# Ledger of designs, part 5: VH-VL binders against ENHANCER OF AG-4 protein 2 (HUA2)

Target 1, 142 residues: ENHANCER OF AG-4 protein 2 (HUA2), of Arabidopsis thaliana (Mouse-ear cress) (q9xer9r771to912)
Amino acid sequence: EAAISRDAFEGMLETLSRTRESIGRATRLAIDCAKYGLASEVVELLIRKLESESHFHRKVDLFFLVDSITQHSHSQKGIAGASYVPTVQAALPRLLGAAAPPGTGASDNRRKCLKVLKLWLERKVFPESLLRRYIDDIRASG

## First folded at step 21 (VH-VL; from A34 with heavy chain S100T)

Design B4
Fold by OpenDDE, fold request of step 24:
Structure B4 (fold): chain C 142 residues (1-142), chain A 125 residues (1-125), chain B 107 residues (1-107)
Amino acid sequence: as target 1 above (142 residues)
Amino acid sequence: QVQLVESGGGLVKPGGSLRLSCAASGFTFSDYYMHWIRQAPGKGLEWVSYISSSGSYIYYADSVKGRFTISRDNAKSSLYLQMNSLRAEDTAVYYCARETLTREYNPWAGYFDYWGQGTLVTVSS
Amino acid sequence: DIQMTQSPSSLSASVGDRVTITCQASQDIENYLNWYQQKPGKAPKLLIYDASNLKTGVPSRFSGSGSGTDFTFTISGLQPEDIATYYCQQYDDRPLTFGGGTKVEIK
């Protein structure tokens, strides 16, 4: 069921760590959610978690999950690709704003987000012009 | 045991073509990013190209863009490098290398835990 | 491209000596720096990853340090089997780039 998948994903976010295993598990659950048309809800949930997260390192973890979901979806080109890629693209300002907030305390967050954006550019995950704009913005905020 | 075995090297004239192969065993090939790295005789190491586990993401060094094509066949646990329009400066031992899977998630992790023995490509008139 | 300047290009030391090799990056690469050992006629072997982490199975006499632009590789107590060329490698950005290498010999 959709509800079960959604709850399972949300549960994974509570125990998310920066391990490949943890990110991978959460990614698989996100992909499952997409099968039920929940891609927008998943991304919104991630945004809310990012915005409410007080620990900078956990924001990075969550953004890495966004990266994992995005790259996986883009590479598979299935239902997940058709849903998550455009959804993440549309939500990118909010995702970046939450993952890399202003201030000196978030310098590492900005650095990590910038590297992810560059990777997306390298792998043509999103339009070049769009990514370059965000890259410039995050550099300017640093 | 992890094993990578390159083949296909040899002597070729400038402008010629050559196809290298790398046979992988001892691990789940389809889970790993694979790379080609070359070393000219008596020189240092030069990264050439990488291909993601599924083959969806590919990247080349500028020195080989438009001339080399990296590919993989996960069913055969094989990595390939099609080399066209070869130049003298392409003369090198070509290594296939496995990019490690780190415990910590790192989308740009790029260090090589296993290498093949290499295969020599000599481009000469 | 990120340039990796490795020094020295070659050195000769005695068994038991402390050997130090340095790499300087043309820009801040944080700790995205690895060290490889390549023995004559062999493929490179990973020794240190992420600037200071010793790969499993590698002798403890090998170590790495540094972050940002300046990195150091050290052999504490050079052994005869350590005769090789050593390379640093950055993975902060593509293309991946290597230092020029340091050939280590025994006196």
Scores: ipSAE 0.886, ipTM 0.944, lowest interface PAE 0.4, mean pLDDT 96
Fold by ESMFold2, look of step 21:
Parts: structure tokens; C-alpha cells; sequence
Structure B4 (fold): chain C 142 residues (1-142), chain A 125 residues (1-125), chain B 107 residues (1-107)
């Protein structure tokens, strides 16, 4: 059921790694959650995990999962696209604030998040003016 | 075992059109992003365009945007490049290239592990 | 656009020699740099990715190093089959760009 899917996704986040296989598994689970109407809960879980994560490299892993869910949902359309794309768009300030904080310790985080935003711009995942504003904000931070 | 074979090159006048094909074998074509990369005679390499594995995402170099159209047919394991409004500076050997599936997740990766032999396009009066 | 400057544009060396070519990026590209070999009349082949990682199956005489803006490609003992043009290529930002190439010949 829905609770089982949410708990399985949360458990998967604890062992997430920056491999194509690991992020792919978590992405498929997130897509299943959307089928049960849980996309907002999944994005809130991702926000909270990003905000509580103390290791900068882990923040990048989690943001890459956000990217994987977003681009998969955007390209496939359907229930996942209808729910994840607008939900992630609304959450971008919190997602980016946690994943790409200012300061010299997170320079790599900001560079990687910037590359993802440029890719979203290239692929027209979100409105251009919105993405350009976030890109500018990250360039100005730190 | 991986093979990419381009075809469709030839001589055309400026303003003309050509359609290039790339036949893929020895791998699951539908899993891979595909690219076109060109090389003018005696010159270096220039990236032209990519298409994502499902075909949902397409991007062009500024030099060809609006004139070239990339497409794919995953059922036939084939990649295409429709070239319109050809110019002398489009003269090149055109390669299709497979983007590497890296173990590390990297959504902007730009590695090309297999290339075709190329097909020559000559644009001259 | 990120410009990639290779040097030298060509070189001649003897079998067994150590060959070194360099690539300079117009901005910091971290380690997002690859090296390709193109033999006469053939398509390029990937040898090294992410500046220093040897692709599986590539002979160990090939190596790469560097980060930021300055990168080096080395053949530790040149062989006759290494006659080719070598290209660096960055993927730090779009468009993907290649160096001008270094033609390696036997003297």
C-alpha cells in the first residue's frame, strides 16, 4: 500500500549512492509513489533529508536523485509528470538552499547544482525565466 | 561487437538538403543517448547535436540550429540527421557517436565510447 | 564557449620515446576532460576519461593528468601503432568542445 511505498522509499534514501543503478532504483520507487498520490510526500521527504544531511557529497547524491525523478517524470508525462514537475518546481528554493549552500565548503555542490539547472534550461524542464533566476542566485552566493 | 554505420553523405549545392542515417548494432540502442559530431576536411572535431534515449530531449549546436533535425527510430536501431539549407561550412565527415553509460550518475556526461566510420558531406557550387 | 588549446600541433618521435602533449582550457573545467585517439582514416576512440581514468582495454602506456585548466597526456613508450592525432575534449559546459589535435608521427 501507500504507507509501505513511502517507507520503502525513505529506507532507500538511507543507502542511496551516486551510481546510476542506485539512483535508478530510487527513481522507480518514487514513480510508484506518484501512482498512489504520494508525490508531494516524496518531495517533502527529499527536502527534509537534504536539510538534515551534514555531508556535502551526500547532498549532491540527493539532489541528483531529484534530477533523476524530475527528468524521468518530465519525459514520460502521465501521473508522475503531472505531479512531480510542478511539485519540484514549487520546492526549488528549499531544495537548492539545502543542496547548494553558500561558503567555500560547498563550492562543488554549487557547481554541480548549477550544471543540473543549466541542463533543465537546455531541456525546457521548467520555465526559462525561473531557471535563469536560480542560476544567477547560485552564481552570486558564497 | 558494437557497430555504428553512417550513410547518406554526398555532394550537394548550397541551400540543398541531405538526410544522414546511422545503423546501430551490438548493443541496446534504446538505452543510449546518441550524438552527431563532424570533422571538416583536415580540421578538428565539432559537436553538432544529441538526442536522448527515448527521443524526448534534443539539443543542437548554434551553428546548425534551425537547419538540422536529429531523430531516432528505436525499433530499427537507427539515428538520423536531416540537414536543410546547407552551407559550404557544413562540409565535413559526419560521425554518429554513442554516449557512454557511466557507472556514476552524471546527467551532463559527455563521453563518446563508440563512433561510426563517418559519411562525407560536401557542399559546393 | 570553452576553448581548448592543444600543444604541440604535431610532433615526431622515435619508437620507445616518452611523448607528452598538453591541453589548456580557457576556464576551470575541474577534471571534466577526455582524450581521444584518431588514427588516419578512422573515427576517434576514447582513451582516457575524467582527465586520468584509463578506459578498459586501453594499453597502460597511455596516461593523463591535470585538473582545472592544464592537462597532460602521455605515451610512456611510443609504439608504431600509436601514429595518430590525439584530441582533448571538455564536457564541463555546453557546447562540448575539442582541442585542435596533436598529430604524432614516427621520425
Amino acid sequence: as target 1 above (142 residues)
Amino acid sequence: QVQLVESGGGLVKPGGSLRLSCAASGFTFSDYYMHWIRQAPGKGLEWVSYISSSGSYIYYADSVKGRFTISRDNAKSSLYLQMNSLRAEDTAVYYCARETLTREYNPWAGYFDYWGQGTLVTVSS
Amino acid sequence: DIQMTQSPSSLSASVGDRVTITCQASQDIENYLNWYQQKPGKAPKLLIYDASNLKTGVPSRFSGSGSGTDFTFTISGLQPEDIATYYCQQYDDRPLTFGGGTKVEIK
Scores: ipSAE 0.815, ipTM 0.892, lowest interface PAE 0.6, mean pLDDT 93
Fold by ESMFold2, last read:
Structure B4 (fold): chain C 142 residues (1-142), chain A 125 residues (1-125), chain B 107 residues (1-107)
Amino acid sequence: as target 1 above (142 residues)
Amino acid sequence: QVQLVESGGGLVKPGGSLRLSCAASGFTFSDYYMHWIRQAPGKGLEWVSYISSSGSYIYYADSVKGRFTISRDNAKSSLYLQMNSLRAEDTAVYYCARETLTREYNPWAGYFDYWGQGTLVTVSS
Amino acid sequence: DIQMTQSPSSLSASVGDRVTITCQASQDIENYLNWYQQKPGKAPKLLIYDASNLKTGVPSRFSGSGSGTDFTFTISGLQPEDIATYYCQQYDDRPLTFGGGTKVEIK
């Protein structure tokens, strides 16, 4: 069950697109993985995919999936909320470092990540002081 | 057919309260963010509040924060706006609006493909 | 708050005319701008989303363009049914804000 869920999620990442449908399906698979205790493995896979991705637009697609998993888990609460929210919080330095790098080629990445961070702040997904630091860091780099 | 039907508007004195309802049909209500948007007589549109599909996230315009409460009952496909401590400047037609589900993932999207006919709230001495 | 300035506030044109309405944002809003039509006594109707995309079922005589701070809405051949007030609306930042509206009338 666990191995099936993990393999399905890995496969979904290979075909992930920025569509609501694609991100929604990957999100549902990630939520199912949490039921089998795999939230940390899912987040580590997302970090690895994001860090190894060479195309800036694909980095945004992956970070939007992180957002979808995070907000869905936070709003649903339960097992997914208890596992994904703290796990993503601990991973934010690596996630943002990869998704919103400095430089002229990633200006759209930084703008989109800022909008997600502002939304997380508005919705109290993570501690305010932490989110404001990341927002300030990204604004300073661009 | 997507339909949104507001009700509950009327005349109320300053400091009074009123509850608006919006009955939704023709779509899966629980999949959609819902908004209240108002229009003072002879004036433009002003965004008031949104509520996420599950009801977990709520946001208010500063002009109504602390006085208005948005809520939803997904089992009844209904959206509500409880308005307390009403002021003359709250006089408006109140629309419920459905936030569009876009093909592209956009968690901050804010455009409205369906609106109700509106319900008039008049706050007057 | 992001201010949206529409121009003109009203206009009168003949059937078949090209009508142009402009909207200026107080800051760069990329393409996060929509256009709505509100006929007298009715709720607004979404026509254009993300500056230039026609909503399904909207006649092709309607179009939009622009990005950043300056946006244009065009009716390429005005019809009697187009009598309405038109609003731009940004969603780049909260609160969501609308322009003041442009009332379009037939001469």
Scores: ipSAE 0.820, ipTM 0.897, lowest interface PAE 0.6, mean pLDDT 93
Fold by ESMFold2, fold request of step 24:
Structure B4 (fold): chain C 142 residues (1-142), chain A 125 residues (1-125), chain B 107 residues (1-107)
Amino acid sequence: as target 1 above (142 residues)
Amino acid sequence: QVQLVESGGGLVKPGGSLRLSCAASGFTFSDYYMHWIRQAPGKGLEWVSYISSSGSYIYYADSVKGRFTISRDNAKSSLYLQMNSLRAEDTAVYYCARETLTREYNPWAGYFDYWGQGTLVTVSS
Amino acid sequence: DIQMTQSPSSLSASVGDRVTITCQASQDIENYLNWYQQKPGKAPKLLIYDASNLKTGVPSRFSGSGSGTDFTFTISGLQPEDIATYYCQQYDDRPLTFGGGTKVEIK
């Protein structure tokens, strides 16, 4: 059941688009994976997918999925919240480093990631001091 | 047909309280972020507050923080604004507004495709 | 807070005229700007989202353009039913803020 859920999620990532419906379906699969103790594996898949992705617009799609999983888990609490929120928090350096790289070609990526970080700050998803450091780091890397 | 109907406005003295309601119909209320937006007589529009679809996330304008409380009851398709410690400056028509669901994922989107007719709140001695 | 400066505050024009309303943001808001129409005694109605996208069912005489800090709303052939106050609104940052409005009247 665990392997089936992980394979379904990975398959959904291959067809992921920046639509609410596509990201919503992938989010639901990720939440189901947490029921089988797979949250760390899902986040590692997302990190590796982001790090190997060559197209900047696809990096944004994947990071928006990270946002969707994070906020859905944070708002619902429970097993998904207990696993995804701390797991994503620990992975933020790799997630942001891949999604919002320095350089003029990734300006849109950095802007969109900053919007998400500011939203997490507003919604108290992660500690304020942590989020302000990442926001400052991305602003400085432009 | 999407419909939003505000109620609960009226005359209240400074320092008093009112509770506004917004009844929603014609759409799946629990899928949408909801907002309160107000308009003082003869003036422009001022955003007041939002509440997320599940009610987990809430944000207020500084002018109302600590005095107003937004809430929702998804089973009744209803949005509420509890207004305490009212001031003359709170006199306005209060609109409830539905935040648009965009086809593209945009977690910070903030446009309002449907508004109610408004309910007048007058804060006066 | 992001200040939205809207110009002019009012205008009068004849039926068939092209009217232009501008909106200036106090910082770069990319294209995160909307336009609303509020007819007298009515609630606002969304016309344009993300600076230039016409909402379904809105007449093609309405248009919007711009990005960054400077935005323009245009009615290409003013009709009697377009008598209203028009508002820009940004959603780049919280709180969401509106321009001061432009009251459009027929001469």
Scores: ipSAE 0.793, ipTM 0.888, lowest interface PAE 0.7, mean pLDDT 92
Fold by ESMFold2, last read:
Structure B4 (fold): chain C 142 residues (1-142), chain A 125 residues (1-125), chain B 107 residues (1-107)
Amino acid sequence: as target 1 above (142 residues)
Amino acid sequence: QVQLVESGGGLVKPGGSLRLSCAASGFTFSDYYMHWIRQAPGKGLEWVSYISSSGSYIYYADSVKGRFTISRDNAKSSLYLQMNSLRAEDTAVYYCARETLTREYNPWAGYFDYWGQGTLVTVSS
Amino acid sequence: DIQMTQSPSSLSASVGDRVTITCQASQDIENYLNWYQQKPGKAPKLLIYDASNLKTGVPSRFSGSGSGTDFTFTISGLQPEDIATYYCQQYDDRPLTFGGGTKVEIK
């Protein structure tokens, strides 16, 4: 059921690591959640987890999960693509604000998030003008 | 164990077309991003194009954009490069290359752990 | 496009010598730099990834260092089988670009 899928995904966020295996497992659960109409809930969980996370490296891990969900959904099309792509697009200000904050301590976070944004631009995941604006904003935030 | 074998090179006149093939074996082809990289005679390496594991994402160097088309057939474990409107500057050995899968998640990774032997394309006269 | 300036273009050294090749990027590429060896008539082989990590099976006489814009590749004791052209390659941004190559010969 939907509650089981959401709870499994939430549990994986607690132990998420930057490995292909860990991100892949969480991505598959997120895709399954979309089948139950839960994409907005999944993205809200990701935002809240990013906002509460104090370790910069963990913020990158979570944003890489956002990337994995987004690109898998975009490439598969169907229900996951129809729900995650627009949902993540609408959430980008909050996601990036939490994952790539300004200041000297988060410069690596900003560089890695820029790489993801450039990849999304290359792959036409989101509108070009939108992505270029976010890229410019992150570069300017120093 | 891992093998990549290019074929389809040859001599062609400017404006002509060729289709290159790369036969893959010894690994699960459908899990890997694939690239074409070329080397003009006596010169260095130039990246040409990549295609994602499912074929959903494709990118070209500016020098070939609009003239070359990369494709793959995962059922046949094969990578292709359709080259149209060939020019003298396209003369090169063309390599297919497999993009490395790393244990760490890195969605922009771009290093090549296995290459084929190459196939020569000569565009002249 | 990120330009990769590699030097020297060629060098000659004796067996056992320490050989150093440099690669400079036109912008900060962090450690997103690889080194390849290409023997005459053969395809390139990956030796070093992410500036300093040896690929499995690569002899320990090969090493790499650097970050940002300046990178160094070293052969600590040159062997006859190391005659090749060596290339750096960045993957910080598209298109992926290579240095011009350094041909290494034995005196």
Scores: ipSAE 0.779, ipTM 0.888, lowest interface PAE 0.7, mean pLDDT 92

